# VHH binders against c4kar8: the designs that were tried, part 145

Target 1, 263 residues: c4kar8
Amino acid sequence: MAELSTPSPASPAPLDGGRGDELEKFTLRGARQILQLLQDLITHRGLITAHTGGGHSFMTAVLKVDEERGRVVLDPSPDPQANRRALAAPRLTCVTQLDGIRIQFPLVGLGEGQDKGRPALFAPLPAEMLRLQRREFYRLQVPLAHELSCLLKAEDLARKPVEVSARVIDIGAGGVAVVVPTGAAEFVIGGTLPACRLALPDGEPIELDLEVRNLNRQTQRNGTEQLRVGLRFAALPRAADTRIQRYIFKTERALNAKARGGL
Below, E stands for the ipSAE of ESMFold2; O stands for the ipSAE of OpenDDE; V2 stands for 0.75 times the mean of E and O plus 0.25 times the DockQ between their complexes.

## First folded at step 9 (VHH)

Design u2 (framework vhh_7n9e_1; at its last look DockQ between E and O 0.29; V2 from the best seeds 0.00; counts 0 for: pae E 2.4 > 2)
Fold by ESMFold2, look of step 9:
Structure u2 (fold): chain B 263 residues (1-263), chain A 126 residues (1-126)
Amino acid sequence: as target 1 above (263 residues)
Amino acid sequence: DVQLVESGGGLVQAGGSLRLSCAASGFTFSSYAMYWGRQAPGKGREWVSGISGSGGSTAYASSVKGRFTISRDNAKNTLYLQMNNLKPEDTALYYCAREWSSSYYDEYLAEYFQHWGQGTQVTVSS
């Protein structure tokens, strides 16, 4: 139950998340570009969610860039426990939005100190910053009433073929996320699921190959475990892409109409 | 406490083989997918291979497919990586990790694996 205290120098750390190839064109690595983007965050007073791991986060902001010392200066949390978690974490994953664009960057080597007599957090400048146009990675939250499902062709715990009808919880141009009960099938990040079937509300199911991009084991409030599986479309035919985009657009339109009429 | 301990690294000539082991404790090993990753000096961390909890499903980075084989022995709580036809490009610190477990999700966070071991160094000479 306790937070990890002090990792060793070769600390446990996540892999690049399996999305590294897709995200590379959105990744800034130039020192001047990074400094400018940090200055933009300061100028626009962008609020940042700083993730410390283990599901914990706190709100912060970049107060300044100290170019002389090669450091970024962050606003500490008013919650001392959040600050302790941040200082103990092997890295801090910072997430914010600037003019509708998602900005994400890691900070390592976080320390505490003072800036102009006020408490502050310090870290070396990040070596990279991710600048994501939100629309390219948009995922529609599927309304429960649509009962969208995806038939997965996988293997069970005994290594035997199984078909699992998984509820689709979000869908985007590049993939879906589904939920299955833990133990219904085995998955591994990087694995492929050939000839799965995505059932949209109208028309025949779409046959497509899926690649497992992430797995997130979730415990429900009643103690039941489920597995959230992030799936990328592999080699999506144009007609299938068109049907998926049409579903997303039509559903967004319907949801927007209900929001306007309900206000 | 969850613990992952890597071993089996060393210095090997190009074309050679090594078998890495990862001893796991502090959790129900067979319930989790397990992974190998690596990091060369000055480079980012690279996913290498993964295996499902039962061992029935495996996946490999394109750079190692056909040369490396991931396996597990759930009775011994041990993960393995058999590395054949090693190349100088395979030189790195190798580490194992288990499937991420969380009550929250954000698909863009770079936090997909949990409890990296301390690693074992593999050095491949020409």
Scores: ipSAE 0.407, ipTM 0.780, lowest interface PAE 2.4, mean pLDDT 81
Fold by OpenDDE, look of step 9:
Formats: structure tokens, C-alpha cells, sequence
Structure u2 (fold): chain B 263 residues (1-263), chain A 126 residues (1-126)
């Protein structure tokens, strides 16, 4: 009776040792820290892109942290195929952003079940979470009610000048993130968009030059593709900087007051 | 499936030139900005250059500006990088990408950005 040695679960391949040191400073491994960060994601209703491998991903969210069972509860995809891929994947790579900080964490051992009578995905708590504080400046998530917009001067696929009104998703002292309809304009990382106009609630639009720093194509649940463009303020007048800072401060204060039950 | 295949790398002396190519398939090539990146031994991936879908807009890392030229032939689904006045510091695995993040930690985002080629090795000797 040969004792079938249960293959020891393959230890996640050590993140290659040399660059490991730089990443370590951004890696949370403490149970309390991980729990807190997951709770923060829940609190902020952070959308998570879950990568299942093979170029496939779906949108999810952390619904609950079950500390007693040592597991996270995720929102399943409305696409059954995506859920099957997730369950079949040896590892789910979750990517999200909180307060403008990119968060990445692996989930392994996914299972499906029900939470309070609703379909859910379950996974053990991540052993580590990567929190990449890359931005020098805090980014305020713009409330949808503020309807901040940025008029982008760009080119279309035919190299014709186009003006695209883009919704501002987040704003900081160093730049903005905007959402642009797919195909509305062409962007390239490192490219400059001159003479754009940022609309703030407190007055006339601010004219400014923008540099494209990030491009992220996202497919929404409804199947619509959106392009998120991260833009840096390339040249910002002092007066404009002051206005932006004032807006951020005022908005943060209001959000905090609301969170405290005051408004 | 998105496929990117880099070629044109090799050994070159300092001051020399190379032209890299990236053959793209599995997507509408002209609809996407394309990028060159590189990874030197023991270093992270770094952005080198980008070009818009139409080729109307280009961008370069400061380290390669004035020496490298990115171009594309949309009819051939091919991205190019002309590299002139090569330096030992340019020694790296060069790869093309459809999606790119300008993040300093792009190597850790490789799982997020899944549209990378296998790369072509460029070695510049002193």
C-alpha cells in the first residue's frame, strides 16, 4: 500500500530575489495590515480587476472579510465563464486602487458558494498585499455629483485635432485621471496634450498642459470599453494650483463630514 | 490571441545602430498605441518609447531621446525601433507591448499588462 505522498502545495514561486528588496517595502504581510486594507477596500467599495490568466479578467469586489474562517468573500462575475476561469486558475491576481494607490494581491484556492443566500466566491486571506505608493501627491476621488470634466485637445485616428470632454475620476496636485470613450482620441504615454481645460466647480475652466502618464482600458460590466487616462500637469500656473488645492481640501472636508454622519 | 514577436536584436559596438521590429497579430493593430520597453540585467522593466495608433504621436524616455526613433507600419502590423548611437547602458532585453504603464514598478505589473512579446536581446559592447 504505497502511501501516495500528497504533493506539497507548490510554494508560490519566490518573487525573484534581487528586486525583491525594493518591493518588500511596499509589501504588507502582517495579518492585521492585510485585514485592515481589505476592510478599507470594502468600505470604499473598491472595484477590483481580477486576472485569471491567459489575458482574461473580470471585475469584482471584496464583499466581506471572514476573519473567523480566514477567508475573503468576492463578488462573482455576471459572466459564468469568467467565474469558471477564476475557479480553474491556480492563482487570481487582484488589482485595484485605493486613494490613488495601486494595490495588488494574489488569491489562491478559490471556491464558489453562497453568502447570505447570494452566489459568492471565496478565497483564503492573501498572504501578502502589495501597496504601491507611487504618487508623490494624494489623489482625491472626485464625487460623481461634482461632474468634473477636462476638455482634452488630442488627435483622432486620422490625426485630426479633436476636443474630447472627459470625466475626471480623481484629482491631485500633480494631475488628474479621466475617463474617455474608446475611440474618441488617440493617446500615447509620454505624449503632451496642450491647452486643455479643466473645469472646477468654483469658476472658469483652468487652461493647462497635460502629459499622458498612464493608459488603462477597462471593459465595464455592461460590455462598454472605457479608457482611463492618467494625466500629469505639465505646466500649471500658481493660481491654478491654488484653486485645485482648494477644491481638493474643500471636497475632502465635505466627504469626511459626510462620513461622520454630519451631512 | 494577442501575439507580439520582437526581432532585430544582436551584438553591436558602442556608437552603432540597430533596428528592432515587432510583429503584431491577434488584434486591430492600428487601434492601439504601441510601446517599446527594455529590461537590463538585474533591473526592472523600463519604458523606452511609445507611438499612437495612427503614428501621429510619439514619446521617448529621456535616456533615449534623440537617439531612438519609434515608427509603425499599420499595413504590415509591425512596430519598429530605430536605435542609433547605442551605448553600453542600452544593453537590455527589448520588448514591445500593446499596453503599458509608466509605473516605475512595471515589472510587478506584468500580470496586469499581459500583452508583451518575448523580447529581443540587444547587447552593446564598449
Amino acid sequence: as target 1 above (263 residues)
Amino acid sequence: DVQLVESGGGLVQAGGSLRLSCAASGFTFSSYAMYWGRQAPGKGREWVSGISGSGGSTAYASSVKGRFTISRDNAKNTLYLQMNNLKPEDTALYYCAREWSSSYYDEYLAEYFQHWGQGTQVTVSS
Scores: ipSAE 0.246, ipTM 0.688, lowest interface PAE 1.7, mean pLDDT 83
ESMFold2 (binder alone), look of step 9: mean pLDDT 81; pTM 0.831

Design u3 (framework vhh_7n9e_1; at its last look DockQ between E and O 0.32; V2 from the best seeds 0.42)
Fold by ESMFold2, look of step 9:
Structure u3 (fold): chain B 263 residues (1-263), chain A 126 residues (1-126)
Amino acid sequence: as target 1 above (263 residues)
Amino acid sequence: DVQLVESGGGLVQAGGSLRLSCAASGFTFSSYAMYWGRQAPGKGREWVSGISGSGGSTAYASSVKGRFTISRDNAKNTLYLQMNNLKPEDTALYYCAREWSDSYYDEYTAEYFQHWGQGTQVTVSS
């Protein structure tokens, strides 16, 4: 007499059916709404982070939607390894932001080919898209010109203390994401980094404790690989929180003015 | 290509110990932080512990800190979890992973989690 079965590992958190009830109200499943949202991403030329699993992601974009064939066309990476990981992945978890609203969707069945003689990646249209219209999920994409950095106190590959000045790529109420060159330091999800320093354009750096929340080898648009580290603010004093919110607000206003072509 | 194979689970009485192993292949093991997770019957996934690629940094869930020890042998491409003073609430399917992105430590709702094998069952009785 044998046992009947063992449970399968749980699905990724965004698609976790057991606790996904709160996200269901933000989930689009209508084909028409999905097509419109994908077209909006194309129109706004939105950059997409495609997570391939195994601690890897790459930057891409939706180039077009082939409605007749029911497919979406993605920009391939110039890094062949990023493309190989994407093609080998059972699914991609695509994450982006449109007008301050976080967009997430899975792509399955990714294939390679050509579009107008140029290399491209293809997948069936997603069966669902998550559109999170909540401020707490908002992450400001930090303009390169701001040169926002966070000084991290970590260890190098030889287990020696090292300070790494990491470029901040996005910032929200609860934390930052930073990039460091692959090999500059080691991190572990769940680890804490005490007394780090976040340098905002206005005022003195903010001293804060950070917790590593995610860790991905991310292939950039130019094909180089960097380590993306998602960091949560552990204990954030009110003054620091106010400065961060003010930075986000002012930067949003400046970006909106540039989008209008004048201010 | 990437393969992770867990072993060392079994039935043990409360207060006992077990040592779990995870054999890794198909990637440069020493270049990746590694994690143990567990899933109890009818429950969601729970992050248990993590260790950096060199082994220099470790982290533990508060529920296991002081009782569990994560380690790795990069020459053998093997990850370990020494589990001491086991309790009935430690009963779960244990699995190793090269990444972790569940909601326990996830600032974003869009993280991808991948489990490479079936895991190894740990059952704590009495």
Scores: ipSAE 0.532, ipTM 0.828, lowest interface PAE 1.7, mean pLDDT 82
Fold by OpenDDE, look of step 9:
Structure u3 (fold): chain B 263 residues (1-263), chain A 126 residues (1-126)
Amino acid sequence: as target 1 above (263 residues)
Amino acid sequence: DVQLVESGGGLVQAGGSLRLSCAASGFTFSSYAMYWGRQAPGKGREWVSGISGSGGSTAYASSVKGRFTISRDNAKNTLYLQMNNLKPEDTALYYCAREWSDSYYDEYTAEYFQHWGQGTQVTVSS
C-alpha cells in the first residue's frame, strides 16, 4: 500500500522572481499585515480584478477573512465560466487599489462553496501581498458632487485629434485619475497628453501636460465598458500646484467635518 | 491563442544599431497598444517603449528616448523597435507585450503587460 504522499501544498508561487530586491520593501509577508490589509479591502468594499490567466479576469471582492480557518472568502463571478476558470487556475492574481495604492496578491488553492447560504469562493490566505506605495503624493477621492473634469487632448483610432471630457475620480499633487468612455480615445502607458485642461471648482481650468501612467479597462455591471486612466502631471506650474493643493485641503477638511457629523 | 514572437536581436558594438521585430497573432493586433520591455541579467523587467493601437501615440523610457523608435505595421501584425546608438547598458532580453485590461506602468516590474513573448537577446559590446 504505497502511501500516496499528499503533495505538499505548492508554496504560493512567489510573485514573479524578476521583481528583484526593489519590490521587497513593498511586499507584505507578515500575517498581521496581510490580515489588516485584507480587512481594509473589506471595509472599503474594494473591487478586485482577479486574473485567472490566458487574458481572462473577473471582478470580485473580499467578503470575509476567516482567521480561524486561515482563508479568504471571495465574491464569485456572475459568470459560471469565469468561476470555472478561476477554480482551474493554478494561481489567481488579484489586483486592486486602496487609497490610490495598487495592491496585488496571489491566491492559490481556490475552492467553491457556500458562505451563509450564498455561493462563495474560498482560498487560503495569501502568503504575500504587494502594496505599491510608490506614489509620492496622497490622492483624494473626489466627491461626485464636485463634478471635477479634465479635458483630455488625445487621438482616436483614426489618429484624429479628439477632446475628451473625462470625470476626475481622484486627485493628488502628482496627478489625477479619470474615467473615459471606452473607445473615446487611444492611450498608451507612458504617453503624453499635451495642453489638457483640469477644471477645479475655484476658477478657470488649469492647462497642463499629462502623462499616462495607468490604464484600467472595466466592464460595469450594466455591461458598459469604462476606461480608468491614471495620469501624472508632467508639467505643473507653481500656481496650479497651489490651487490643486488648496482644493485637496479644503475638500479633505469638508469631508472630515461631514464624517464627524458637523455638516 | 495570443502569440508574440520576437526577432532581430544579436551582438552589436556600442554605437551600433539593431531593429527588433515582434510578430503577433491570435488577436486583432490594431486594437491593442503594444509595448517593448527588456530584462537585463540579474535585473527585473523594465518598460522600454509603447505604441497605441493605431500607432498615433508613442512613449519611451527616459533611458532610450531619442535613441529608440517604436513602430508598427498593422497590416503585417508586426511591432518594431529601431534601436540606434546602442550602449552596453542596453544589453538585455527584449520582450514584446500586449496591453492588459489592467495595465500599470512600473519601471521596476513591468508586470502589468500581457502575453510576453520568449524574447530576443540583444548584446552590446563595449
Scores: ipSAE 0.380, ipTM 0.758, lowest interface PAE 1.3, mean pLDDT 84
ESMFold2 (binder alone), look of step 9: mean pLDDT 84; pTM 0.860

Design u4 (framework vhh_7n9e_1; at its last look DockQ between E and O 0.41; V2 from the best seeds 0.48)
Fold by OpenDDE, look of step 9:
Structure u4 (fold): chain B 263 residues (1-263), chain A 126 residues (1-126)
Amino acid sequence: as target 1 above (263 residues)
Amino acid sequence: DVQLVESGGGLVQAGGSLRLSCAASGFTFSSYAMYWGRQAPGKGREWVSGISGSGGSTAYASSVKGRFTISRDNAKNTLYLQMNNLKPEDTALYYCAREWPSSYYDEYTAEYFQHWGQGTQVTVSS
């Protein structure tokens, strides 16, 4: 009777952050801290992108934290295939943002079941959660009313220079996220877009170089495909940095005032 | 199914050159940006280079800039990485990757590339 040595649960692969040492400063490992952060996600109804590997992801949310059982309850995908992938995945990488702070955490040992008669996904509490508090990682969600735009200098599929006016979705000290029509231009992660123009409400556009850091192709409910592009400020003049910071600060203040019932 | 098969790796002396190839199948090759990554022993996977679908835009990690050249032949569904002036620090398993609807690189947080091949080993001796 050969004792099938139950393979020791593979230690969750460290958050493969290239600078492991720097990420440790932002990694929560305390049970109380983790619970609090998960509760905060629930309270704020934070949408989570759950990565299942192989390029697949789905949108979810933390529905409940079961402290007694030491598990989290997640909202399943409306796509049964996504749920199957999630359940089959050795690790789920969850990415979200709370108050402009990026949060990332792994879940392992996913199961399916029911919570209060509704389908749900279950996972043990994460052993660690990454909370990036660095100012450079903070992203202000730009109010739609501000209509921030960025003129991107890029190339089209025919390698011809094109200028694309892109709506700015979020902005931080380190960069912007924009939305462009699919097919408007070609982007490559790590690529540089020189001499772009960021339009802020307070004056003339800021000329700056941008580096592509993120690409996210999404199909909208109406069937339209959009490309979200995360862009880093590659070269930002000090004066421009000041203007960006001022805009962020002013906007945050206004949003907070509104949230408090003021304006 | 998306398939990526890397080749061209081997043992080379410092200062030497190698050319890696990645044969792609199972998708319209010209429609996707392609990337090279590498993983050194005991280290995480790192981004090395990227090229747009048309090949008009290229990008390089600072560590390889000026030494490596990414290219593609869309007619042959093949991605290339010319590596010149190789250093011991370049020793790694080199992977080819296709862009996915959601892909990004962040040196501070994480790298999200999808559809990695099996890799080809590059060893640079001192």
Scores: ipSAE 0.468, ipTM 0.808, lowest interface PAE 1.2, mean pLDDT 85
Fold by ESMFold2, look of step 9:
Structure u4 (fold): chain B 263 residues (1-263), chain A 126 residues (1-126)
Amino acid sequence: as target 1 above (263 residues)
Amino acid sequence: DVQLVESGGGLVQAGGSLRLSCAASGFTFSSYAMYWGRQAPGKGREWVSGISGSGGSTAYASSVKGRFTISRDNAKNTLYLQMNNLKPEDTALYYCAREWPSSYYDEYTAEYFQHWGQGTQVTVSS
């Protein structure tokens, strides 16, 4: 009986290894380029989602790059459980944006310590960073003031139908990411949510079918846990697509104008 | 410590059935959606099926719909995959996982699993 050899849990294989070559052109491996990109993230004060695995993540930020020691310094979570998961994880997968471009990088060898008397997390500089500069990867970070929401038709923990008004945190041509309180509803990757309603700031809600593509328990910067759900639009009618694109364009233009006029 | 241990694989003739089990420990099993994946020789890993924490919702890859059934017993901390009408193309290492990260609904991004089992081999002879 043939048994396939599998790697240890500390070195898992990529989920979609067959597309790894497509990502190679977006991968930065030069030490100088990595240092500059990390410094740019610090300058722009970017929010970073650090994935600890097992369906968990927490929000953090790069506080500094210690070039002499070859380390990056991260802001720890106020939730001790999130910090314990991060320290126990074989790697953190960090995801963020810089000027609307998705940035992703691994951190391995994470340690705990102090930075000027304050708790901090430390890791060696990443060996690579992805800078995914393609139109289809663009996701607008939704301003809190817009209070963009999506009404989800899901099930609660008792398997009863429930409607959940979920805050939309980002939106792109292919989908949205939303947050809901942990325990408000259950989801499964690959599952479908029919007849959901996306409420844009001005205008009537858009009825659409959504597919769950990502599901993470995310510890926020204040230490509270929310369920982050990545949702793909099913076959999106042209009129709905146009409204979504218009919202993205208008909001992006307004944010860019504020940055130019206010900065 | 999170641990996932698969069992129930083996050699079976085409048209046969197997039931895979995944024993879970080190976490509150009922609070997590669980997944089965597989990796055929010389192929990438493939999502097979998922089930919500309570067991109320399930999802299946099109290649296995109607033949495979995912289930869970939260009192026993065990995930199952009933595989019926097996075909040679179902030959693979099957593993359970506590997540299936697709990184913000983008089909071009990849992540490493950090919480999975070692797998159990299923071989289907023609």
Scores: ipSAE 0.538, ipTM 0.829, lowest interface PAE 1.8, mean pLDDT 83
ESMFold2 (binder alone), look of step 9: mean pLDDT 80; pTM 0.803

Design u5 (framework vhh_7n9e_1; at its last look DockQ between E and O 0.29; V2 from the best seeds 0.00; counts 0 for: pae E 3.1 > 2, unsure alone 60.7 < 65)
Fold by ESMFold2, look of step 9:
Structure u5 (fold): chain B 263 residues (1-263), chain A 126 residues (1-126)
Amino acid sequence: as target 1 above (263 residues)
Amino acid sequence: DVQLVESGGGLVQAGGSLRLSCAASGFTFSSYAMYWGRQAPGKGREWVSGISGSGGSTAYASSVKGRFTISRDNAKNTLYLQMNNLKPEDTALYYCAREWSSSYYDESLAEYFQHWGQGTQVTVSS
């Protein structure tokens, strides 16, 4: 029989690098909520990356929920070794998105069998699911016309201080995401950038300290590399917080008013 | 083609020291920030420390700051973790990881690091 593609070894593996107490409010533990979310994934035919550990993963989907037996039915991998890894794993970490909302849930006790005569994987219903809604961690996508920027005080590749003007691509109550060309400066998750300056349209730049919370090196279609840097506001003064919230609210209202204009 | 191989783990008494190594191949090592993580028995994975590509910037989890030192030798493509004043709660499987690199941004995966090794076990006896 013909062998199918195996997921790349470079596929992401989950790390528990987030702040656990902040994620608790997005954790669903109610049986009804869990069943509804699983059903939504089924209805929208959501593709799921299932992580088996050690950097290994495979693509799957929830085919159905067997509520009477208290289990979920998953699509097996076409790669028999991926299925063997999944069955041997102490837990399977499933990650997906639904309408831009990150969904993550563990499955334990995975078994194999058949569903309607077709091979399938089975597991008990998860006891919890993480649903990280954008509205609860809302990040306004900054309109390009606003030309929002943040001046970062970082170090270059020669370990010398450098100032980099980075374009702000989203902004929320707790931070910003920016992009910079690769090689312009170096960053590390957990590092701090003191005395940066966030330029908002309504006044002088805000001086603030930033903490690097995520970092993603991206290669564009044209081969150009950029670095997406997620930054948390540290010790944000109340006046600065007010200005940021006002910008977000005003921009959201303006975008909603444009949509109502019927254009 | 990416490979990360952890070594240097072992059994050590509380208060002792240990140095972990991570040999890297298959990518331009000096261009990437590198990280150490750990997983204690029955627990989730935990970020421990990170270092920028040049080695100029470092960061540490509060639980290890002042006791652990991350470093790198870009000429040897090797990442290190010097662990001093070890405690029983430091017992874990330690692994090194590289920052995520992708052709397109995927916000759902932005919190992930990439690791390829099996890790190295550190066990601290009381």
Scores: ipSAE 0.353, ipTM 0.766, lowest interface PAE 3.1, mean pLDDT 81
Fold by OpenDDE, look of step 9:
Structure u5 (fold): chain B 263 residues (1-263), chain A 126 residues (1-126)
Amino acid sequence: as target 1 above (263 residues)
Amino acid sequence: DVQLVESGGGLVQAGGSLRLSCAASGFTFSSYAMYWGRQAPGKGREWVSGISGSGGSTAYASSVKGRFTISRDNAKNTLYLQMNNLKPEDTALYYCAREWSSSYYDESLAEYFQHWGQGTQVTVSS
């Protein structure tokens, strides 16, 4: 009677040891935190790229968190082949963004079934979720239709002063994130951009000083590189703060109303 | 592969000076902002200084402002940190880092973080 040694579930390959310590500060392992973050993804209808390995991925979303069963419910791919790959994968790597914060989490033990009569994927709750950015303030994702922009006073590669009109992608009480064309200007984290102009829909641009807090170069699928710059309001006048807050509030209300089918 | 190799650390007395170097390879050095960070024993990593790709813009943590100078030689793919008037509080592992670069569709998180080297130890004795 040969005792079939149940293959020990392959421990997710530790992220390479040296980077491991740095990732720890961004890793959520608390059950409550994980549940909350997953719930937030549901609430915000966060689209998730699920990587199945071998360069394959599909788009999904968290549909439900089943706390009683300790599982997450995912939207299956419309591609049956993608779902098969997902089910065959020892690990699903989920990548998403919430409020401009990149989130990554592994799912293991993926299964298929039905949720409320609809096909669904099921996995145990992740043991950990990586949240790559800590934001002190809530940031509103700016609707594209609003066309918010920020005129940045910066320097180019030749150290020549340049003005760059950057699209605002998110805004909060503490700052904005903008997208700038590649090569338009040089930035450094901790650097100050003086006398910039933030354009809001409700009036004249707000003149303000900005501090570079984050730089993120992203290569899109089409090979285009974009630079996302996270900027902090260095010295925001009270009146400007009020305007920003009003904009955020108004926009959130509108978005929520729309989400509820009211618009 | 992005490689960063720090050097120039050592033991120095308070008030002394050191110059750190970071040799970079595996990427177009001049295209990226570079940074110095440090990690003291039992503390988290902290940002120390940054310099833009061209070197035109620099930034410093308040704790080192006026004492440290960041520079770069793009022809040599080397980042420098001149540290003057060193204090015991400056004792740390110093590391250089490249600015954030990420691919949204990367399965690995390798690009989700700044690249950094192994660090060089700076010890400032009282």
Scores: ipSAE 0.173, ipTM 0.644, lowest interface PAE 2.1, mean pLDDT 83
ESMFold2 (binder alone), look of step 9: mean pLDDT 79; pTM 0.808

